VH-VL binders against Pyroglutamyl-peptidase 1 (Pgpep1). Designs and how they scored, part 6

Target 1, 209 residues: Pyroglutamyl-peptidase 1 (Pgpep1), of Rattus norvegicus (Rat) (q76ic5)
Amino acid sequence: MEQPRKAVVVTGFGPFGEHAVNASWIAVQELEKLGLGDSVDLHVYEIPVEYQTVQRLIPALWEKHSPQLVVHVGVSGMATTVTLEKCGHNKGYKGLDNCRFCPGSQCCVEDGPESIDSIIDMDAVCKRVTTLGLDVSVTISQDAGRYLCDFTYYTSLYRGRGRSAFVHVPPLGKPYNADQLGRALRAIIEEMLGVLEQAEGDISCCHQL

## First folded at step 1 (VH-VL)

Design n04 (framework fv_necitumumab)
Fold by ESMFold2-Fast, scan of step 1:
Structure n04 (fold): chain C 209 residues (1-209), chain A 122 residues (1-122), chain B 107 residues (1-107)
Amino acid sequence: as target 1 above (209 residues)
Amino acid sequence: QVQLQESGPGLVKPSQTLSLTCTVSGGSISSSDYYWSWIRQPPGKGLEWIGYIYYTGSTDYNPSLKSRVTMSVDTSKNQFSLKVNSVTAADTAVYYCARSRYDILTGYFDYWGQGTLVTVSS
Amino acid sequence: EIVMTQSPATLSLSPGERATLSCRASQSVDSYLAWYQQKPGQAPRLLIYDASNRATGIPARFSGSGSGTDFTLTISSLEPEDFAVYYCQQYSNWPLTFGGGTKAEIK
């Protein structure tokens, strides 16, 4: 009997500020065209750059799909590499979103932990992707900032108990085109799933965490 | 209303560590909206970006200086600081602190300190 | 790193004349380019960001244009206070880099 397909949710952001086109959503659409193979049920979503929408929608995605992994993609105008983010932060959200809103407490989850690490070993993922010889450089970061990218990441890490990842991509053509970014995301997510599978293989249902 | 002000020694001896502080007023350094940078200008020459710091302590440095430079932030004093190790005459410059917006759209500097001249000589 | 080249190094003009300053990037920076004005003894002042957007308080005689690798700062009619050094800066790639500057001086 065939094993049920694993659900993976991947999000990119819609337009904001001067970006009429958001490279993250373009990259996610390229990933959707490629797919993640027959064993994965891939769901992609474009997320508005809005705190209240993120607070409502991200938990709903976790509930709807019960995914093995949720990956959020955002664009970084100052990046020249694809960056894997290790953790999200609960406080410091002062920047106004597309609706000119910011959280009154400047935090993502009241009384939540100060930061939450992804359960995914991003150093291992980065090494594995680098050995594939893609024409795309992949790097690591521990700070996705304190705007919608980090806010979205923390929300997902909190709701999914660490089963989330955030990937920053550079703007289109600086230096990677849409096809390159889509192929990079596919490789990154496949390696993330591999690392998760290996880690989970060593944990019994009775193990103390 | 936002103002940046550099402070530190005007003279540093070769091989020693240069230490500068930038005090921010009229706005909070603990803002998620902004990066805080140091930029220097040798007398009669152009501008060189040194590095930035986010209020959480996250930094990035110009590769030409990365081995000698450290930045830190003190949110309680609304200040951020620069240390340059093993200085030489080539480090003689006016040092500016400056603000840039942190998001994926901007990396230009909208507010600058007045600058502080640091001379490296024996 | 992206190398920013400004030309000319010195521009000698009279008040009332039109000034055009060039900035070229060694590779595409899209529209992630800023222009600054620096007067003697002062910090740089932001004039233009995102290649063509005028910063708050900057007079309408200053305009920016261009995309990719070629950018221009135009001052439609020079005022005495406009004689200064002008720098372009890219923020497309890390590290952030500045041009070598163009000095606008009175004839």
Scores: ipSAE 0.006, ipTM 0.442, lowest interface PAE 14.5, mean pLDDT 85

Design n05 (framework fv_necitumumab)
Fold by ESMFold2-Fast, scan of step 1:
Structure n05 (fold): chain C 209 residues (1-209), chain A 123 residues (1-123), chain B 107 residues (1-107)
Amino acid sequence: as target 1 above (209 residues)
Amino acid sequence: QVQLQESGPGLVKPSQTLSLTCTVSGGSISSGDYYWSWIRQPPGKGLEWIGYIYHSGSTDYNPSLKSRVTMSVDTSKNQFSLKVNSVTAADTAVYYCARELRYFDWLSGFDYWGQGTLVTVSS
Amino acid sequence: EIVMTQSPATLSLSPGERATLSCRASQSVSSYLAWYQQKPGQAPRLLIYDASNRATGIPARFSGSGSGTDFTLTISSLEPEDFAVYYCQQYNSYPLTFGGGTKAEIK
């Protein structure tokens, strides 16, 4: 690589509801310890479970870091696998956040598209990660819910023009420990970057020739 | 190589619905790398973006068309379509379908265009 | 919406001369700007994307520059086939918007 280090931003959420310790933030901290190699500037952030904070902070992260990829991690109490979310949705946000706030229009972006898919081929990433033989199961979903996880994902997909991903993790120890989740996130993000780099190489070849 | 081809009636009466289809060959419409757009050009005038559709069915439309527009996608036929309701003479234009690369934090513009189809709105 | 303004509306030049086309955005579009060439009866052809990157197959005489609100397309030495209408387009925000076009015509 002869270009400047690429930036990757990864977020996890702070406490909410029954999650006094949010598995997503624990997993992101484990990822931070492992790193993503010398060619990547990894920036990690803990995001409060608050709609208005997400609306302010997520666009600011895109502006500050000009990242190649932003990955959001959230916990799902019903999940038993690490799940790659394919898209975010603009409407249906009725749940009150930690500040007892809910968007008045129940939507993320006024007059925005009903849904936005990630530019990342999650099916390809899932297959590649699965073949690595991790002791963690990785699956795919098309519905990140209608709370802060989906709201954050849609915000990032909208502002980053689809250059975002969302990964749901199960609660800590049910069944994966922190170390397993950190290794899974590293593998997932490395495969995401690999897919993006291959696509960029193909596009550059097509545009250069 | 990737090719786009518009099809539909060349003449539409005022107040009726204009319907066009774009057939994509040499590439998959179900790729997450692309938005699929319609752009029109009235005779002797400039270009106006109408809207895009993503393979998931997600759409965004130009507000100037006042909710008269609907796009749909058929991934099994590798096609996407445009409907413009309540047409007037102002909707007379060459209609282009185009592929928009949405890779990374930029769109690379419209890298492939159909040859365009003239739609005349007249009684 | 972001309004794109191109100037001049018409450039009258001879083959071999340098052409300089301007495009101004009503608010910053960063580098998310493309240039297209359109010949009579044809679809537009992508020339430049991300303000300064030539699309595949575009001759080296075409170059783009600028960022934010002020952009320029330069044709270093006009060839006969370069006499066409040129459009700029922003893709920083939706709706996507095009400039009014600059027509390069033979003197």
Scores: ipSAE 0.000, ipTM 0.436, lowest interface PAE 16.8, mean pLDDT 86

Design n06 (framework fv_necitumumab)
Fold by ESMFold2-Fast, scan of step 1:
Structure n06 (fold): chain C 209 residues (1-209), chain A 124 residues (1-124), chain B 107 residues (1-107)
Amino acid sequence: as target 1 above (209 residues)
Amino acid sequence: QVQLQESGPGLVKPSQTLSLTCTVSGGSISSGSYYWSWIRQPPGKGLEWIGYIYYSGSTDYNPSLKSRVTMSVDTSKNQFSLKVNSVTAADTAVYYCARDRTYYDFWSGSFDYWGQGTLVTVSS
Amino acid sequence: EIVMTQSPATLSLSPGERATLSCRASQSVSDYLAWYQQKPGQAPRLLIYDASNRATGIPARFSGSGSGTDFTLTISSLEPEDFAVYYCQQYGSSPLTFGGGTKAEIK
C-alpha cells in the first residue's frame, strides 16, 4: 500500500523589465531537477510579475494541491546571500507591475491584518541550514519590500494561514551560480519541512495528559 | 517635485554622537516604493554609502559603519535621521540624504533625488 | 565588498570633444550600475541607471554601456557645463559601493 506524499509548491518569478532572466525561476528549475526526495510531491510554477495574476494563481495553487508548504522565491538585486523572509505586509503596494497595474487600495487584502508571520521558525531553519556546511550563506529578514515579492508572500500567508515561506536569492553569479542556488533551496525546504513536523508534534504533545 | 533637505552645518567633538535629520517634501516617506539612504563625502574625496531605512523601520548599514550607526524614521514629520556614535576626525564629511529609486523587490540602490548636503566637521 | 575602479582619474578635453569614462567592478554586477555627475559644491546628480538607461531630464549626449565588470560612460560632445566629477556606483551587491571618480577638466 502506498503512503500519501507531502505536497510542496514552489514558485519563482518570470522576467521583469529589461532583465530577460529571473534568478528566482532559474533556481526553482534547478530545485526541480534535484527533487525533494520520494516522500515529497513537488510542484513548481513560474509566476508573472503581475499583481492580478498573483491574486488569481496563488489561491488556486493552495486549492489545487492542498500543500503542506508553499515556498515563493524572488530575486533581490541588493542581496549577496540567500535570505529567509519572516513575514508579509498588507499595505504599501504603490509600484506598477509588468501590466502597469497596482492595487487601488495599495493593500493585498482589504481589512486584513497589517502583517502575517510565517508559522515556520526561520531562525531555526537558518541555523540548521548553516550547520549543513553549504557553500551558500543564508540570512533572515522581516521586510521583503513592498512589491510583487511581499505581495505574493502575504497572499500565500493569508490563504494558507501562515504555512508559507519566502526566499530571496541574489542575481545569478553574484556570487552564486544556478546549481548552488538549487542545492540551497533544497536544503532550506527540507529543513522547513522538518521544523514544521516538529512544531506539529509539539502541539500534539501539549494536548496529551 | 520631490525635495530632500539635511540638517544644517555642524561641529561635533571627537567621541561624541553626530546627529542629522533629512526632511522630505513633495513625496511621502511612508511610500512602500522607496528606501531612504545616507551617503557621505569627506572633503576632496569620493562617496561612501552609509545605509538605508524603509518606512517600516527596517535598516541595512554598511558593514564598515554598522557598529556605530543608527537610522530612524518619523513618518508623521516626513523625516528620517542618522546617528553616528563615537566620531573621529575621519567622520568629517558632507552628509547627503537620498532616495533609492527602486520600486521593486528585485532591484535596489540607484539614487534619483539627493539633498543638498550638510558639512559636519569633527574637531576638538 | 565589490571594489569599483574608475579610469582615468583625470580626463582633460576641450568643449565639443567626445569623452569616454571607464568603470570596472572587482566582480560581476550584471547591469546594476549607475553613473552620477557632481559639480563643485553640489550634490551628485543621477545620469544613468541599469548601465544604459538615461535618468529623467538627462541630455541625449550622455550614454552608458557595458555589463558584468566593464562599463563605459560616453559624452558624445562635451558642453561647458559637463566639466565635473563623474562617479560610477554598483547596486548588484550590498554594501553599495562607488568608484573613486573621474574628473573631466578643460584642457
Scores: ipSAE 0.005, ipTM 0.432, lowest interface PAE 14.8, mean pLDDT 85

Design n08 (framework fv_necitumumab)
Fold by ESMFold2-Fast, scan of step 1:
Formats: structure tokens, C-alpha cells, sequence
Structure n08 (fold): chain C 209 residues (1-209), chain A 126 residues (1-126), chain B 107 residues (1-107)
């Protein structure tokens, strides 16, 4: 008996500031070339660095695909490792986007929780990916910053009830090339799906106890 | 200005393999951001999406045809191709190649068809 | 798969009249709906994407509206060149699916 394909949505960002080419979108395009196998229906999207676009677009992606997992990828100019973000934050958005806009309340969702954790155990994912022996270092963070990366993450965590992840990548060539980042994203997302499915199995087992 | 042109035999015998090629000009098939699709239309009927290919070779096929369809890409010739195995009279159709449109917000190019080839009629008969 | 249903199958009108063409999805496609025009012997031409955005070079008399499951293509004043078959297409989910078409013909 065959299982239906599970939907996974992965996003990267368009250009902004000194990033005329955004490493996150390049990494996502490399992932798209590799795919996630026959059991996964992978949908990739380039997201403009714009708060109002994120507020419209991210909920629409959740509605359109009813995905098992949404992964957002962003570039961090200060990063030297691929970083898994544990949570998004509702407040502190003071930076102007590509349209010279920022939220008037500096807030993502009015009356929303101060922070939302991903349901994915990022420590477990990091451990699993590390044991694969990739030539890419993976680390963990609890603060994605207070700009479009965190804003996008919080929006997705809120709309998807925690069923989202955010991955920060360093700029291209500092130190990883596009191919390395694509392979790292594939491994990370495969391990995220594995951890998520195991957690769902454990919940079912606890319910039956 | 991007142009697509289908080529291949207009007549295929039942049980044989239908083989078509799409040549892309005015743009590089190996530039990222776009998907390339085949769509068919039986005489007097509507449109049926067959599948897409990305220049890396990644494909997705309509489940109704997946067991009989293979797509491939040749980036050096700026071409992508379609093979349909074990054809019957039901496979008689005009076959179109098309570029999947990439909107600014979505970036994936897997949604709408902004450029089409002229179409090539393939008749399946003995 | 998402089934797309177009109505009417045939629309008989005179030049200068307003045409309204309907497209219904079996489940929500949000705004991921396109309209195409096809003339005899020609490939389809993209008219509208994202339910309401005109493609490059498409005259202002063509407009799209709707969201979710119910969509409309409107031609405000039919020109002789507009008598053709029109198809809607959803791109919310794979496989991509088209409606059965509406033929606009001269009365």
C-alpha cells in the first residue's frame, strides 16, 4: 500500500542590503535540484524582504499546501555555521524593509504569544545531522534576530501551530559553497521529518498507555 | 524573447514509444528559476498536464501517466524531451512544451505557463 | 486531484457585449488560478495569473476575480478577436489541472 506524498515547503529570501545575491535563496535552489525523494512533494519559494508581503504570503502557503513542515532559510552575515533556530519572537521589529516599511507596533501578531517554539526538537536534529559526517558545521540558536528572518519564522510558527523551522546560513563562500549548503539543507530537512514523525509516534504511544 | 519549439514524429504505432523534443531559444534552460513542462490536448478536448522538469533533471509527473512517462534535459543543446511508452489511440493529441512562469513573490516557476511552443500533433495509429 | 469545472460550456454573444466566464474548484485553491485563451490551431495564451493579475501585453478589457473555489473571467466589451476557448487552471496543488473550457462564439 503506498502512502500519499507529504508536502514540504521551503523558502529563501530575495536580495537586500549588501546581499545582492541572497545565500539563502541560492541554498534553497540547490536543495530543489537535489529534491527530497519520491515520498516528499517539495515546494520552494523566494520571499521578498518585506514585512507586508510576509504577512500575506506565509499564511497563504500554509493554506495552499497544508504542509507537514515549512522550513524558512535566511542568511546571517555574522554566521560561520549553519544554524537551527529554536523559536520566533513577536516583538522588536524596528528595522526598515526593502520598501522602507516596518510594523507600527514593532510586533508580528497583535496579542500573540511573546515567543513560539518550534515543535521540532532542534537539539535532536543537530545531533543526527552531525553524525552524518557532512563537511558543514551545524549549531543551534534561540534568537533569529529581530528583522525579516525572525518575523517570517514567527508568522509561520503562529499560523502552522509550531510546525515550522528556520535555518540560518552564512554568506556564500564564507565558508560554504552553494553545493555544500544545498546538501546540508537536504540532510537537515530529512532529519527534521524523521524527528517529527518519531515525536508523533511517541505521542500516539503515550495516548494508548 | 523566449521561444519554444516542439519536434518529433507525427505518427506513432500502438505499443511503441512516443518521443518529442522541445528546443528553447532566447533564454538559457540551465539558468535557474524556471521549470519546463509538457501539456497535451486530444483533438476536440481540454488540456492535460503531463509533467515538469528542472534543468538539474528533477521531474514530477501527472500520476495518471507516471508509469509511462520520462522527461530528460540536455542543457548543452538547450532542449528538454518527453517519452511516453506503450502508446494507444488515447495518446493521440497535440503536444505542447511550455515554460512554468515565475512570479516575483513565489520564485519557484511551477505555477502558470507564460510561454508555449506552437504544439505538434502526434497521431497513434497502425 | 483538484477538479476544475467551467461554466457555461458555450457562451454565444455579439461583439461589444460583456462576457462573464465561471470557474469552480473542487477544493480551495486560494488565489492560485490562471486563465488562458486558445484560438483554433494555436497554443494557449496566458491572460490572467494569481486570479486577478493581467499577464504582460493583455488588454485591459480582460479582468479576473475570485478566490477560494469560485472564480470569474470578465471581458468588458468583446472584440472579434476574443471569440476563442478559455481555460482556467489551478496551481495550488499537483497535479496541475485545467477546466474543461468555455467556448465564446459569435451569436
Amino acid sequence: as target 1 above (209 residues)
Amino acid sequence: QVQLQESGPGLVKPSQTLSLTCTVSGGSISSGGYYWSWIRQPPGKGLEWIGYIYYSGNTDYNPSLKSRVTMSVDTSKNQFSLKVNSVTAADTAVYYCARDSETYYWGSGRYTFDYWGQGTLVTVSS
Amino acid sequence: EIVMTQSPATLSLSPGERATLSCRASQSVSSYLAWYQQKPGQAPRLLIYDASNRATGIPARFSGSGSGTDFTLTISSLEPEDFAVYYCQQYSDYPLTFGGGTKAEIK
Scores: ipSAE 0.000, ipTM 0.435, lowest interface PAE 15.6, mean pLDDT 85

Design n09 (framework fv_necitumumab)
Fold by ESMFold2-Fast, scan of step 1:
Structure n09 (fold): chain C 209 residues (1-209), chain A 121 residues (1-121), chain B 107 residues (1-107)
Amino acid sequence: as target 1 above (209 residues)
Amino acid sequence: QVQLQESGPGLVKPSQTLSLTCTVSGGSISSYDYYWSWIRQPPGKGLEWIGYIYYSGSTDYNPSLKSRVTMSVDTSKNQFSLKVNSVTAADTAVYYCARGGYYDFREFDYWGQGTLVTVSS
Amino acid sequence: EIVMTQSPATLSLSPGERATLSCRASQSVGSYLAWYQQKPGQAPRLLIYDASNRATGIPARFSGSGSGTDFTLTISSLEPEDFAVYYCQQRYNWPLTFGGGTKAEIK
């Protein structure tokens, strides 16, 4: 028996503010070195911290790869754990990006829903990853902030009909190194795929019955 | 087969407006699968993207040209057009129109033959 | 804007030889890179899109590779009609940008 390869797109951000080196892009590059096994066609991208770029690039990634899952990784300067974000929000974008741009409506999608939840059960993913006994703490959040991280997440959730995830990582060495973050991302994404695959299998089983 | 053809004056005076039209045949411009671009090439130089337009009228322009450029689309004539204001000798180039894909074919798959526009008194 | 740098500017080879053309982006463009061929007096022709996919009608001797910032166009065995200028182009970010071109000339 052979399974067709699933496309997975993972993004990290380029430099911004005090982050001359963005931990999210470093973590994604470490993930790329590890891979997600022979059954997954992994595509990684560095995203500029720019609202207009996100609005054009993220829909294009969905169309290019028709992915089963898109995972966005961002750094949080205040984080001390790897955090799984449950939802993105449509409003409140007041911060200027790297081009000194801010959406005039302070909104991601005009007339879009106030928030969109990921279809991935983040509580289940968190429990599964925690059971693996990694030297990395994984937690859950319902608020990715109101800057490029949340803006990117909402854009992806909207375009992909909830088939997206966002993972916040702390800055490098505070407390996790690049290798630890890469391994954590691999474990998290593998468990996300497992949850999605199980859901798809359950639907197939119900249809056959 | 899809064909694009540029038309417009080959000579424009400095400070005036350069105006070009691209006529599309063999395919409809009223397709959400494609965006329509203008690209120019000064003599002996490389290619410079000017901007794109969707059939809906949505546009984006190269920031270096944005203050001087306007694109429009006429779906009834299956055409899209370019205007460049306040031209100088630096705007002398071969101007191409091209089709790019968004949902399927992603790069510029069809180009017009190009039209040379010289900016001279 | 993303700056695309092509090297060499001129490549002097004989028919039958392998050609390797390089394109480097000033920042990662993922796989959003295309290659075009342009002959004198003609419009550019799409050869490769999304870094490695051959456009319809393009001979198998043309191949593209690379991702991120470093890309290569390879012509496995040059035919007389392959002597032309080649341009790379990124569509990762706006504005769309092209490389300066590599001219393949008969030695």
Scores: ipSAE 0.000, ipTM 0.425, lowest interface PAE 15.0, mean pLDDT 85

Design n10 (framework fv_necitumumab)
Fold by ESMFold2-Fast, scan of step 1:
Structure n10 (fold): chain C 209 residues (1-209), chain A 123 residues (1-123), chain B 107 residues (1-107)
Amino acid sequence: as target 1 above (209 residues)
Amino acid sequence: QVQLQESGPGLVKPSQTLSLTCTVSGGSISSGDYYWSWIRQPPGKGLEWIGYISYSGRTDYNPSLKSRVTMSVDTSKNQFSLKVNSVTAADTAVYYCARHPYYDSRGYEFDYWGQGTLVTVSS
Amino acid sequence: EIVMTQSPATLSLSPGERATLSCRASQSVSSYLAWYQQKPGQAPRLLIYDASNRATGIPARFSGSGSGTDFTLTISSLEPEDFAVYYCQQYDNFPLTFGGGTKAEIK
């Protein structure tokens, strides 16, 4: 009955623009210190803010770990809450990355779907996390922007067949510190795994294909 | 062309801390395309991976050495460093720093190595 | 940890002969395997990565094959400069591990 440890991959971004310290990578490092318990094999990675690097790295992480879940974390300078993103978009990437590169088609995947939803019920996750009474506010969004955050999310949703999530965090201290963000990510990911497990149990019970 | 160069004391006394630095030239640690490792080789023996560090300071260590090893990175100097605490004669080895692609589909093969520096643990 | 076993420990051959070196993993490493050459007093040099891809500048006489647990490095016709120690390395899982090495020596 006992299953081997499930693999979970979590990424944060490196420096870019005025973000000499990227809050997303700091939050992911705090999560790593806390861990996700003995049943989860947690792998964390820092991703450069570069389109071509994302195109190489994200598929490689899916292949290497065959993970149950991949969570990407990015900073939003406009955010004041931790935000769960419901979907990624294939088009509109006009912003130049750290290498001054931009996809010529402004497209993530040639002939791919216009958008891809996560298979994770983000509304359910948000309700569960909110019920825990954390000192961090969690909200939902359907637009991760049209830069590396959304590009990375769409790449992962496409390669992992929807088994991915994206979490936006506000800049450090506006208003949450590193410890608060790490605890919030742990709670969010634990609830994501719970929602996935329940959904798989419900399908098995109904014997639906 | 990327070059790696180890530096540090060649002789360390038992129970002391072994400290080495790797200086990278011809490429930037800050690029994020690569991770950086330390590998050692006792005289006449095989290779043992010690650990790696990313440009942001993310580390993973060989479990056999984890309790005694710390790595750090200084992107302003384009260097990364290794500390091994409480050394014994078993830590006598040639220490290599090496680069491996991370953001390349090839994975963790070591494409560039330093020349190696012999560290002898002796009184 | 994944244990890498190389055989034979020593391979005695003459220049011009074919060399075949084996590397076995204690569990599957897919194709995440590299081969290195090390000459006395020198750092290891990458020869092969992803089991079968030649690194930049490596002569065509070197070839790698295999997947899963069984891997082979072949040198089709030994040159004098090929007499060295060869190591395999897996990078499927941490910790990264190397084989014990195969020494190719002149007969």
Scores: ipSAE 0.000, ipTM 0.437, lowest interface PAE 15.3, mean pLDDT 86

Design n11 (framework fv_necitumumab)
Fold by ESMFold2-Fast, scan of step 1:
Structure n11 (fold): chain C 209 residues (1-209), chain A 120 residues (1-120), chain B 107 residues (1-107)
Amino acid sequence: as target 1 above (209 residues)
Amino acid sequence: QVQLQESGPGLVKPSQTLSLTCTVSGGSISSGDYYWSWIRQPPGKGLEWIGYIYYSGSTDYNPSLKSRVTMSVDTSKNQFSLKVNSVTAADTAVYYCARVDYWGSYMDVWGQGTLVTVSS
Amino acid sequence: EIVMTQSPATLSLSPGERATLSCRASQSVSRYLAWYQQKPGQAPRLLIYDASNRATGIPARFSGSGSGTDFTLTISSLEPEDFAVYYCQQRSDYPLTFGGGTKAEIK
């Protein structure tokens, strides 16, 4: 009996600006220590805060791992909760990255859709995670900003046909510690996989019946 | 119309610090739409980007020069400046200041240039 | 750093002729390429940005084309004032880098 493992790719960002240590990468490393169980092949990556690196690396990760889900984690200095982002946007990238680069068209994908929604029902994920009674508050958002977080999310949504998610975390200790963030990411991703699998099962049943 | 004007000594001795100032007129240096840059050109040679500064004081330098270069901005005087430490004959060049489009990183307005000779 | 190579180093032509100047990047710079004109004793002047967009006030005889690693500046019919040195510049990655220049001179 052979049970194939699911590939899941999770990324966090390297240092930038006031974030000499990026809370997103710390949270992803804590997740890596916990793992996602024996049925999941978890692959974690630290992504430089660089538009061109994102444009090369993110599609390459999709091709290398053929993942069922790619989750990107970024820090939001204004956040006080862990936030699930529903969609990415194609335009408005005016901020310079760590290499002082900005896309000339301020656009992620030329002639791409204005926005792309994740195929994952973030409202359902948020409800399921909240029901688990974690000591971390989880909320939802439709605007990941117009910098590397949203740029990375849109790139992944476009390449993966909506099979991506973005999670914003607050800075370390404001108010959650690294351990709390790692446990929250584990719970969130497990519920995302459950919702995604159920949605795929429902579509298959409707098609077959 | 925006104009840029370089100023500073035309002769600097080896091992000393080269200091130049660029005065911006006809527009504000405190615009978020632009960076302010220094470019140099040794006699008979091509252009080399030195670095740029945003009005907030944020800088980025060419790695080949990063250990010797400092830029600063004085928004009250509408000026930005360049310091190059420990100069040698290889630093002899015409130094240009330029306005850089924030999004496109192309230089749309240039100063006339000032020749700096490093000689004993 | 990205190395920009311009060819030819010198282009000898007569007024009225078409000029074609080449710029090659050591790695892809997408469309993030500008062209400048420099006359003796003067600062460079922006001609073209983002490979093909003419800067304000630049005559229609100047056009840019190309993407990735290979770029061309074309002057459809040379005027006497067009004999100058032309530089390409990439902004795809930092540090910003310029080509070595192409000198357009009278035959």
Scores: ipSAE 0.000, ipTM 0.430, lowest interface PAE 17.2, mean pLDDT 85

Design r01 (framework fv_ramucirumab)
Fold by ESMFold2-Fast, scan of step 1:
Structure r01 (fold): chain C 209 residues (1-209), chain A 119 residues (1-119), chain B 107 residues (1-107)
Amino acid sequence: as target 1 above (209 residues)
Amino acid sequence: EVQLVQSGGGLVKPGGSLRLSCAASGFTFSSYSMNWVRQAPGKGLEWVSSISSSSSYIYYADSVKGRFTISRDNAKNSLYLQMNSLRAEDTAVYYCATEYYGDRYFDYWGQGTMVTVSS
Amino acid sequence: DIQMTQSPSSVSASIGDRVTITCRASQGISSWLGWYQQKPGKAPKLLIYAASSLQSGVPSRFSGSGSGTYFTLTISSLQAEDFAVYFCQQANSFPLTFGGGTKVDIK
């Protein structure tokens, strides 16, 4: 029997605020053109900057694709590097979305943990990507903010039991162009998959013993 | 508040044409897949057509393929259905509906537009 | 095309009753099934997606279950506003298809 391809879901955000064109969705479309090789079924989605949409769509993507990994990409107007986010937070969502809505509880998941870490070792991914010699700087953060980026990340971490990642990109041309961001995302996701594969192999060996 | 406001229905003779419009507000239209679903008088629901957020993926029911054309104008927050070579069996209330990016469930619906194909 | 068959086509019930509606797919659709409620002269309203996930704002008395080819919608304690026609829909593959509907009437 042929082995099934691994599913990877990658999302970017639609327009909001002063981002009439969202760099995250542009970067994800560039990634889609490049692909992740023949062993990966890549599925990309543009997500509106809307809390209720995220609450419904993100769990549905996990159920629909049974993905090995879900990567969310968002733009940060203050960023000058591509940033790997280590964790999502359950509370503090006070900003109104594109529908002028915010959660009444200011909470992502009622009775959920205060924060959830990705199972991916972001320090390891950052070091591996840096050694590839990309013309893009990659850094690490523990705070994705308290708006749709963090809300989406936490939702995915909760539903996927930590098998999610969030990548912040700077605005287009400040300093990276679309092609650079697409290549950076491909390299980052390939290294994330490599780290997951190694971790899964180690756990499987321990379990067999 | 999410709103889908429909127009363009009416009475038309067999072989005629109509163009339905659906004007969206209260959400980021350019980020949603859109659908047309119809319902003949006293009958059930029939999916007609789907268009992705960027118009890159378009699907049609076999019953309308080659006769109907779905399109959208994201700058105008509008969805269209151009219906050509209309038949008596196309008589129905036509609904536009939103779909979250390929999940294929319809969460917001327009009020519906009656299309009657009769001599 | 995937055929969706609903049973029963009509059911008479009283306020407070438990109502169960069944939907059968002609081939496996995993959990990719939704349930809709439609009142006369109105557009349908999504109640449940992905077989068992309750749409925001829908009362908890509505629940869905099933996978593969056999699905159920349950209304645990029927209220006056629940008298309507209910449709299932498969979201597995194009063309998207709906069941024939189940009319829930006052006994």
Scores: ipSAE 0.000, ipTM 0.458, lowest interface PAE 14.9, mean pLDDT 86

